# VH-VL binders against q9h9l3, part 7

Target 1, 176 residues: q9h9l3
Amino acid sequence: PRKMVAIDCEMVGTGPKGHVSSLARCSIVNYNGDVLYDEYILPPCHIVDYRTRWSGIRKQHMVNATPFKIARGQILKILTGKIVVGHAIHNDFKALQYFHPKSLTRDTSHIPPLNRKADCPENATMSLKHLTKKLLNRDIQVGKSGHSSVEDAQATMELYKLVEVEWEEHLARNPP

## First folded at step 1 (VH-VL)

Design fa2 (framework fv_fezakinumab)
Fold by ESMFold2-Fast, scan of step 1:
Structure fa2 (fold): chain C 176 residues (1-176), chain A 121 residues (1-121), chain B 111 residues (1-111)
Amino acid sequence: as target 1 above (176 residues)
Amino acid sequence: QVQLVQSGAEVKKPGASVKVSCKASGYTFTGYYMHWVRQAPGQGLEWVGWINPNSGGTFYAQKFRGRVTMTRDTSISTAYMELSRLRSDDTAVYYCARGEDYGDYWYFDLWGRGTLVTVSS
Amino acid sequence: QAVLTQPPSVSGAPGQRVTISCTGSSSNIGAGYDVHWYQQLPGTAPKLLIYGNSNRPSGVPDRFSGSKSGTSASLAITGLQAEDEADYYCQSYDSSLSGSVFGGGTQLTVL
């Protein structure tokens, strides 16, 4: 396995009208897709909107959930010093209130060669579901019970592997 | 209340461009993809494309690539669809529609009332 | 030409049952993508009637039901009423086209 992980987070709505996105689940997988971390996380603020149809989060998941401050510490220990792969990953880092170095960050929503392999416009931000179906012939985020962050993290790692050699060479020549 | 309010009817000459607006209210604008669907008089529904209001990312049906541009302004919760090099067969009612389940855009649970665009000499 | 095939018209009497079919292929319904249904009254925008093959939004009577099998889906309307007279459209996703696809529409006439 390489020193590379993939991450996907689920957020719930907090604050006025539930407009603030707060971390409520985080999944991290290694290069081979094995789960390193998968926990429900209790936000420090009152949950106004569970956003269940996307997040898969329900009130029962919060009963034994790890408090945000503790979960954040655990997650950051896993991410520190590794190449972190995600899809629209800035949203995950924002929810974690964390800065990860750009040189070690890989965002599958912003890799032009990946869109090119999917016969999509290079500059478009394609959904994880679309890229996974087109390139891996696999359906994710199926149904209305919410997304699985484990499934999403695994798909994200597999998508990155399709362009890894090409993209790492590009980054070596064009450091972020 | 949850609604999508579209701009008024337009009459254009062939070769011109048209820009239709769709103002969202009553929900988190950035939480749902916005799609555009058109319907020519007496014809069926035809999907044009989508925009992710959060990122500004877009995807267009092959038929419209090179002629359509979708944008949004998050400060006023408004999405736009601009169609250029208009032809007579672009005459249609253009709908904006909210994509429900965010990220997979498989069904449209909220629709604007439509904007009639007439292309004639 | 529409990607999904629907009969152009169907008709029934009040109180009867009608079924509207929607036929796809291996790149859409046959690939496991959900089918959604819309009702369009004359001069109005389409309204969501069924989503995710068989789910009803709040406010849609249980007289409307959806099902899916193989490469096809069906919308069933029981206890047909005059107010059901409208155009009905099925919709899914097509992996070969990388986009949403609609059926050609079915005009329901209540005789």
Scores: ipSAE 0.000, ipTM 0.471, lowest interface PAE 16.5, mean pLDDT 87

Design fa3 (framework fv_fezakinumab)
Fold by ESMFold2-Fast, scan of step 1:
Structure fa3 (fold): chain C 176 residues (1-176), chain A 122 residues (1-122), chain B 111 residues (1-111)
Amino acid sequence: as target 1 above (176 residues)
Amino acid sequence: QVQLVQSGAEVKKPGASVKVSCKASGYTFTGYYMHWVRQAPGQGLEWVGWINPNSGGTFYAQKFRGRVTMTRDTSISTAYMELSRLRSDDTAVYYCARDSEYSSGWYPFDYWGRGTLVTVSS
Amino acid sequence: QAVLTQPPSVSGAPGQRVTISCTGSSSNIGAGYDVHWYQQLPGTAPKLLIYGNSNRPSGVPDRFSGSKSGTSASLAITGLQAEDEADYYCQSYDSSLSGSVFGGGTQLTVL
């Protein structure tokens, strides 16, 4: 069977009025929650809005950050051929300018059995913070200094593990 | 070499709580999930749950939810399992066991502690 | 009761072959989940004997082998030796329970 990783990215605002989301940090963990990759990433465009309250990114983190093109190559080498778990993962793939096969993608914001375990409507999009609190009895994304993409990636993998067996069986019978 | 060293035997009264420790050495503690498995005298193996030592995240078998709590201390590479509201049928040897890196999604437990006997009697 | 079914005991003479069965259902072995086997000597912790249906960890003799078919798995021991006398447990994963499940154990006696 294929190896499985979880990813979470932080984005900053670039372009007019900071409305474009550009990759500025990426964390990838393996199945056991070990960090495989965690780097600050320098966008190719000027940063207009650091979005620090959510991203946790400050100007100081950009001083020695890995340029986007180099970071992207490193990240894609880790993701290629693997099952990739994320929460609202389309945002991460968009920021990476990358297309991952749907058959190898697991989005914890769109897994009905996971919502059912959390006593939430099966087809609702629940936040990572909410699902983690309900199912793992743990508070993540605490405070106003920004999120930890490592913490978010680890929580995402642990949430997927709660339904992995049931969901993989479902996908084998109902390929995406 | 990998070693899992567990705390010593405990004797508890019904209604009490017990906390068993498992100290890991010889590998990166945060790199592998830790499972707990118990075995009542003369009986088979029963899975209790797991903890991710990196994140502190846990998952418990339905039978133990509400009574078991798993924690860890990364500074001393030690995992803990606390079982509350003890009953006589909780008398068992409790093992910690390391799982393998994900290769199939169906974990073999490659290293085991020697076990901690917990006796619940009045 | 245990989720996976094993015979409570098996016996054989030195040099013979014995087979220990492990029977599951559609939610575990029948769903395609791997089977692992453990050997437990009296008074000791279980030791991983076979993982992923048929793979041996370093140090396990080739006299031990595993197989899986349908809803069942088997552990085969050839060239039976006195040192093989122990309890043997199978383990798999169960999708209905979302957790690891064990067989009830089989006591092997070398006659």
Scores: ipSAE 0.000, ipTM 0.460, lowest interface PAE 18.7, mean pLDDT 87

Design fa4 (framework fv_fezakinumab)
Fold by ESMFold2-Fast, scan of step 1:
Structure fa4 (fold): chain C 176 residues (1-176), chain A 124 residues (1-124), chain B 111 residues (1-111)
Amino acid sequence: as target 1 above (176 residues)
Amino acid sequence: QVQLVQSGAEVKKPGASVKVSCKASGYTFTGYYMHWVRQAPGQGLEWVGWINPNSGGTFYAQKFRGRVTMTRDTSISTAYMELSRLRSDDTAVYYCARVYDILTGYSEDAFDIWGRGTLVTVSS
Amino acid sequence: QAVLTQPPSVSGAPGQRVTISCTGSSSNIGAGYDVHWYQQLPGTAPKLLIYGNSNRPSGVPDRFSGSKSGTSASLAITGLQAEDEADYYCQSYDSSLSGSVFGGGTQLTVL
């Protein structure tokens, strides 16, 4: 069986002026878009900036949130040994303080065939919202309440499926 | 048929090392974590640690750190647990067990398939 | 000693119901980690009986059921049969130890 999941994380600002991105929510979906994991996560550092407009995180979500160390362990067990799909996924891995093998990583912000289908330069970095609208004719990240990491993870998996055959063949011929 | 076949019983002197093997068959070896659990005669189950056969990454219970080493050989779908500086209270049946975690993150530690166990006796 | 607390023994007659408790703390069951149950027949390896608090693997009779509340979990066995005589172990994950933890085991005697 092909083991593939998609991940999307929400980060809040910690550290001086809220410049450090700390994990505050993580959603993981399977190949069919079913939710495997979705938890609010309590950073070990004081939250300076909730970044609510984008993250959707509010102080109330932190009351019963899973502590970072525990959440990290749960998430890494799900990701380890699987093909992990994400959008600008290096930010998610950085927030998790985790290094996933490049051979098992698929970043929808850096897949040339996907960019080409969206009518943009192959090396351009396009937002998840833009690619989803262009290629799936769906609006995500709608409204002022912040993003849904579940919705984002589901959209990311569907985007990858559009190029999966072509891209997996490319990676087999040109291993990272 | 999914199965885990363990090496035979061992008798060791105090201070020696023992290496127990666990050969997997009937599934993709690199797709599942392998845990080791021991049981002293007449006692309960005690978790030793795990290895990720895909990455080779390991994690050990604090009690065994510095004395246990877990490895695997993907070419023969076999996991190993080596315990060094053996003491009489290391006498136990050592089990390998598979963890199946594709259902939920909360179920990642359920041991769905177990080996038959390897009796390690430490005596002078 | 074991991290999770189980009674050392329970007894019942054929056809009766017994329950086996498993008590944890805020770092394991109380933190929301699932509880799994294993049956160990004399001289054999443990067998997965219940996973994820209340799910049965294929081949496990519906006479076996699990539940979880707060810092504790329970295994219920209804319609007791002679074949149920075994040791039963609960297992969870402990965040402070970053590892799997077991109960001390409960010996079930079918009278």
Scores: ipSAE 0.000, ipTM 0.468, lowest interface PAE 16.1, mean pLDDT 86

Design fa5 (framework fv_fezakinumab)
Fold by ESMFold2-Fast, scan of step 1:
Structure fa5 (fold): chain C 176 residues (1-176), chain A 122 residues (1-122), chain B 111 residues (1-111)
Amino acid sequence: as target 1 above (176 residues)
Amino acid sequence: QVQLVQSGAEVKKPGASVKVSCKASGYTFTGYYMHWVRQAPGQGLEWVGWINPNSGGTFYAQKFRGRVTMTRDTSISTAYMELSRLRSDDTAVYYCARSDEWGSGSYYFDLWGRGTLVTVSS
Amino acid sequence: QAVLTQPPSVSGAPGQRVTISCTGSSSNIGAGYDVHWYQQLPGTAPKLLIYGNSNRPSGVPDRFSGSKSGTSASLAITGLQAEDEADYYCQSYDSSLSGSVFGGGTQLTVL
């Protein structure tokens, strides 16, 4: 059976000059795109830069947001033992302070067949916005109010589904 | 009309569980967080936790973790709070209350249910 | 035990001004979180009276006003009326508890 979810996280800037990326929102969807988790998350450190243009996060979203330690536990219970799909997913796992098995990880920013279908160089890292427009004919991350992590997670799952059969066969032949 | 309608009063024995319902109408149920706040007789207000009806995600005050479970049914716009292993000091009126996710720097509760009295006695 | 401190009671005559204080700490009001106020008439659910330190919902008369300074907030009621007799609660957010917190409540007596 298909034990697969897609994840997208939003980060805010903490630490000196806001250069540290700290988890501030996480969205997880199932194979069909239904939302399993979508919560604002309160970093343990003072937020220096909300990065609102990209994250969509404002001070009001941090009110009653789930504390990082609690959110991390909830998220990891959903991810554990499942195939997890993301775009540039290393950044999400780093923000979660979590190592997911490579054999169960699918990164849509590094799947050569997906780039090929989009008429992009196979070895290049393409943005989620570009791949979604080229392959799904949908515009995401529109406007100046920040990205929707739900929209991004849903798009990521749909993109993976386009190459799922081919890529799973490749991984069976070439285990990570 | 915009309103929250709660289930009726309950009388329980120590050690039992109680499940209180809160039915929303007149607004988009999944657009707002639902909080639970209790008030023991003659005492002040105490925050229990919240559920995001859209995601089903929950967060509980530390005092209630392990005993409280919040759920919702989006098909009938209803939120539930179940409190288990009841003690006499859980006797209180339990309110559901709505908050906007985009409050003014802290959640505020602009719509309240009328409350459900839960009495825990031997 | 309440996290925010309010006086247990205040009293006034009709037409007078009363103030109700709400004292917090560095993890809540002192951290910059907004303060909200609720009115609870006997036998009823609380009703939002002031949100975001000083804003009034539709239908709340301008006799009610809120303010915030440092680690504390105040609710002022001018032109006191018999109908104002109720319990008043302040509420904010506490970063150390990661949750909403309430004051202990203040009983306002009008004559």
Scores: ipSAE 0.000, ipTM 0.463, lowest interface PAE 19.9, mean pLDDT 87

Design fa6 (framework fv_fezakinumab)
Fold by ESMFold2-Fast, scan of step 1:
Structure fa6 (fold): chain C 176 residues (1-176), chain A 123 residues (1-123), chain B 111 residues (1-111)
Amino acid sequence: as target 1 above (176 residues)
Amino acid sequence: QVQLVQSGAEVKKPGASVKVSCKASGYTFTGYYMHWVRQAPGQGLEWVGWINPNSGGTFYAQKFRGRVTMTRDTSISTAYMELSRLRSDDTAVYYCAREPSYYGSGWDYFDYWGRGTLVTVSS
Amino acid sequence: QAVLTQPPSVSGAPGQRVTISCTGSSSNIGAGYDVHWYQQLPGTAPKLLIYGNSNRPSGVPDRFSGSKSGTSASLAITGLQAEDEADYYCQSYDSSLSGSVFGGGTQLTVL
């Protein structure tokens, strides 16, 4: 009976030559896929590269964006004490400058039973787009205008639900 | 079913203000950007601006800055566009239109449209 | 003036193919932004016809197709039918304006 949420973040390039990834959007959905949080986030540093093809972030989104410090506080209040599901979630936590306990973290890019269901090598890191198409018969991240972090978070939760019982049993026997 | 129901036609004098409403149903109102697009009689489509119903944040086309204000009321899932200091060339059908992804994350197209509100500005 | 350029009219006979062009610049289509297309039947609101250059929403027949190359996009309609008589608008995003931009519209007449 523990609360579970799924998260997906979008990052823009800051720092020298835009090589630093800074949080610029975060979406969080509940177990049923309802949106709990979705905000554009203003990085504390100058944006060098919006990475719009991937992030979907444009300069217009920064006009009313929530400053990083405030957004981080809001997000952490939602994540604390919950099971957090994500895809390659270490990138999201790095952008949030946040440590979430391993015991409460579920990364759909590193769940062998999920890859097995998709007829993929169990130890390979498969993209969210591939797993969603193979297992849910749904196309996400369509086009070149950037990803929807809400769509990605919803797909991530649905993917986890396919293996939830099996994976939670595994984790109970093999605590991280 | 997604529906966007707009307020009825308005006739205004030059210099007046008009406020058009767009009531959303059939989806999570705060999850999708709402845009406003107008069309003068016999002319093409012209983008006015957008509102994020979740945050209340807005962005307006340069032509309308200083005269347009977009607001929303989340308790009744309704978006508003107010245009002030009306001129005869503001005579147009004003549409509300939904962007399909939350926050308009890179898609910037309009999947559902209201039926439009005719605003006539005449002396 | 419309930001994207479309021909004001095109015409064809039933069963023929017509193509509607949409020409932009380096700040919109040329910058890699997607092109979307809307159909507006007389007296009605616009309806989404094509999004993301070439994708069809549910309910749009496959005789409607979109493409994009360089600073231009095209809408192709094959097997033209009388009910296709409408105005067609292209739409993209312009980085210099930080907003959505439309073409001037093309009136399709089915002869």
Scores: ipSAE 0.000, ipTM 0.470, lowest interface PAE 15.9, mean pLDDT 87

Design fa7 (framework fv_fezakinumab)
Fold by ESMFold2-Fast, scan of step 1:
Structure fa7 (fold): chain C 176 residues (1-176), chain A 122 residues (1-122), chain B 111 residues (1-111)
Amino acid sequence: as target 1 above (176 residues)
Amino acid sequence: QVQLVQSGAEVKKPGASVKVSCKASGYTFTGYYMHWVRQAPGQGLEWVGWINPNSGGTFYAQKFRGRVTMTRDTSISTAYMELSRLRSDDTAVYYCARDLTEYSYGWYFDLWGRGTLVTVSS
Amino acid sequence: QAVLTQPPSVSGAPGQRVTISCTGSSSNIGAGYDVHWYQQLPGTAPKLLIYGNSNRPSGVPDRFSGSKSGTSASLAITGLQAEDEADYYCQSYDSSLSGSVFGGGTQLTVL
């Protein structure tokens, strides 16, 4: 077994009409679910829409937030050379403006055995909330006050661990 | 008939190794994870680890890492647990058990072998 | 030592109700992981009694029921019978250990 972490990011709306997704929080946990990184991140552009209902981010969180350039450097140091687990992780990497090798990336929204265990079509993209409820019997992202990226990262790691052995064997036989 | 048949009792000296077998029948061997659980005389159940018979992948409880090895032979539907550098406190009944995970998370063991007594004495 | 806490013994007379508790923490039962229960008759392998907190396998009488709340779970046995004399174990998953964890076991004596 190699070093493995799970990541989840929260985005706020910047740019025209708040349609651009900019990184505003990032949480990274280790294999056991311990928090390695959890910081509010200040986008370089004016925040038009905090998207608080989903992100949980408010103006107060931005006052002492880590500037994007500095946060990105810290995050990439943690991710480099590790197996990185996420859910729809391409969105997180896009917000980080980062390329992580496919051979070291695990996306729980694209693992057929995981969907199979949840009684979902193997090639469908299921939400983190749905998979966590079906497979871990836990409700995450409850209410309307925003999501916890720590909670989401921890759930994502636990979901991956359900299929880790069979999926790593699959990847060894079928390298991406 | 769905069952797990384990190898017979073993008597070993401290420092030796023991290999216990568990033969599955009546179901698709590669369809379910196999766990190993032990029970020292008069004591409770202690989880040792699991093997995925399809992939051969394994995971062991931290207490046993470096001393336990789990393997399987799909041609004869048999799982094995080998424990090395035996100590007197490894004296226990060792069970294999089938894991059903179809409905929700939380490994549960619906089918158990009858157990293999391993006695470690000098 | 066991990760989940059970009383070491409970006793009851035929026809009575007994309850066996199983107390965990935030990394196992408190994290929402299911609790399962096993019955072990003297000299035999454990037998699955309850899975997924409250479900009974085929052949387990409805006198046995399970429940879960917060960081704890309970096994209730009603209409106690002599044949129920056995050890009972709870089991869950622990995220900090990344593995199955058992309670220390409860010896049920039918008086």
Scores: ipSAE 0.000, ipTM 0.456, lowest interface PAE 19.6, mean pLDDT 87

Design fa8 (framework fv_fezakinumab)
Fold by ESMFold2-Fast, scan of step 1:
Structure fa8 (fold): chain C 176 residues (1-176), chain A 122 residues (1-122), chain B 111 residues (1-111)
Amino acid sequence: as target 1 above (176 residues)
Amino acid sequence: QVQLVQSGAEVKKPGASVKVSCKASGYTFTGYYMHWVRQAPGQGLEWVGWINPNSGGTFYAQKFRGRVTMTRDTSISTAYMELSRLRSDDTAVYYCATGDSYWDSSGPFDYWGRGTLVTVSS
Amino acid sequence: QAVLTQPPSVSGAPGQRVTISCTGSSSNIGAGYDVHWYQQLPGTAPKLLIYGNSNRPSGVPDRFSGSKSGTSASLAITGLQAEDEADYYCQSYDSSLSGSVFGGGTQLTVL
């Protein structure tokens, strides 16, 4: 489906002691897994903690990175009116300072049939890494140099496809 | 107003390379993907690939991988498409195109350059 | 061979209605990807005529309309005028090719 995309964001620490999560990279893929957007993003505040082990962001990536206000406009133009798939997607929307309608949001960390297929408790919040290994037999987020948001967005779309028919039928009968 | 100004016609021998330029104005160059589309004489339109002018990231149609390279220079708002190891069947008008409605190879192309005729003959 | 199928030609008289079909498959139009239409006058670059199945860009007359059903799309031109004589192309996305795809083009002749 053309109107469905998957998103994954990387955040760095800004604000007091680096405790605020600010957008520093965003990847968006289409239904087929093709990259629509993948940019390093410069936060409007000073970066206190790159969180490199998880984010993969280094100071070098901030050279010529897209300023937050511009990147936000670009990203929202892609997301608006589309079904947006993500994992723990509320964190991505918070970093974007954006509200996406619940009816068009699909969070692979909160889809009971997906957990059921993975032999996990239906109401538990499982990590993307765990679900991808169990259901796709694929290791993501490997090593200690940080995650790839492209890899994560692609895995998220593939996971959603496993339950898409069942879950879309459920949502049609039980609108949010 | 949005304008895409392309470089002039080129005549090349088989095996040569050609580099076509596309200078953008009237919008934020780095805010929109630049696409390349070609049209052989009397034939239809064929998509070649896109470049993200902000990052320099590119994606090419399978047919052209290994022969096409897309680049840009943000200081002069100009995109480039270089096609190497030219064959006679690469003779075509090459267009640059951009759009503000969609941001990938699936979207419409709102604005087009006038085209650059590349003729490959021995 | 073009991925999307269009008739090579259509014709009509001034004031009449013509339709141009664009037939795809399950990997493109049938997968839900939008269809866009372009008008190309001789010796000129293509001009976006319809985007997102049925939307008109500013400046395109309301005589032009688009629709989509199943694996096919259609461009309708009502009140046909001499200046409508051109080549028309449909465009969509194909998931199996991971790229934009075009129809072969339809030459419209105004009689």
Scores: ipSAE 0.000, ipTM 0.461, lowest interface PAE 17.7, mean pLDDT 86

Design fb (framework fv_fezakinumab)
Fold by ESMFold2-Fast, scan of step 1:
Structure fb (fold): chain C 176 residues (1-176), chain A 122 residues (1-122), chain B 111 residues (1-111)
Amino acid sequence: as target 1 above (176 residues)
Amino acid sequence: QVQLVQSGAEVKKPGASVKVSCKASGYTFTDYYMHWVRQAPGQGLEWVGWINPDSGGTFYAQKFRGRVTMTRDTSISTAYMELSRLRSDDTAVYYCARGRYYYDSSGWFDPWGRGTLVTVSS
Amino acid sequence: QAVLTQPPSVSGAPGQRVTISCTGSSSNIGAGYDVHWYQQLPGTAPKLLIYGNSNRPSGVPDRFSGSKSGTSASLAITGLQAEDEADYYCQSYDSSLSGYVFGGGTQLTVL
């Protein structure tokens, strides 16, 4: 009965020495990989470190970025009541300053059957790039100009689909 | 001076609930996350969860989900942690501690409250 | 069980150097998450001693230093003094638990 979406966020460094991770881009895709949301987001605090090598975010992207409080409201409206898929999704929820029910959360970095299909130890935390290459034979996060959160969200949804039936059955018998 | 002042010691019976308060002063209460950490007598530190005083949003460690509730009152700059269905092994000093601006994986705690001893015994 | 491993005790004489280790795994320190250290004097709340692997808060002497390599972190105390006698805790973040984790604590005894 619940719809399913996948999310990926990009964070920049704010606060002392840029050690606070603040939301600066969010992409949400539906089950088929269609983009539901993709916006640059202006943090409420000064950006100390754009982390461009990973985030793909540059100062120019902040010029017309949606303010954090407005973007957060839009994003939460999309996520509420849905099954949300992500990779290391706790980082995305932290950046959104948001609690999403564990029963409706699917983290592709912590699904033992997915690691097993990738010939990785079930308890290891594997990167999205590694799992996508091993299981989908696709290269993502290529180069040093930053990641595409749309590409990452799409890959995350496709990875989850590989184990969806098995994992949903597991969760029905072993609720979080 | 930045200070966190906690409520006094509590003695509870198994099955009861306890609500500990933490009053902040010396900074803008809504600018920093508030964390709760406990320590059983003679034991180590255990993270319980956080509340964002601005939004009221919360996140709890898996072990405490379903038994802990964190709230705040911005008019008096006070955060609360309520733990229900108390067991004898919940006997601990409960600390509030200020986090960083936003919750993130590089977070640390500074300052800490003096702690509230909660004793659970028959 | 504590998620991060520390020796339960270390000891040294005044003026000596002691090192306290903090060993993690691929889901915490090994994933690149920062390590922070707290000092807890007997009967008191913990106090931030080192943050972000190697930074000192205002008022912490430079004889306290932190480092991180691979899945482990280390707190070094040089010029050991009687008032350093305390419990020391490391803290990081664990992606598998989506939360903060502490070491089991190390009791430092000054001879």
Scores: ipSAE 0.006, ipTM 0.465, lowest interface PAE 11.2, mean pLDDT 88

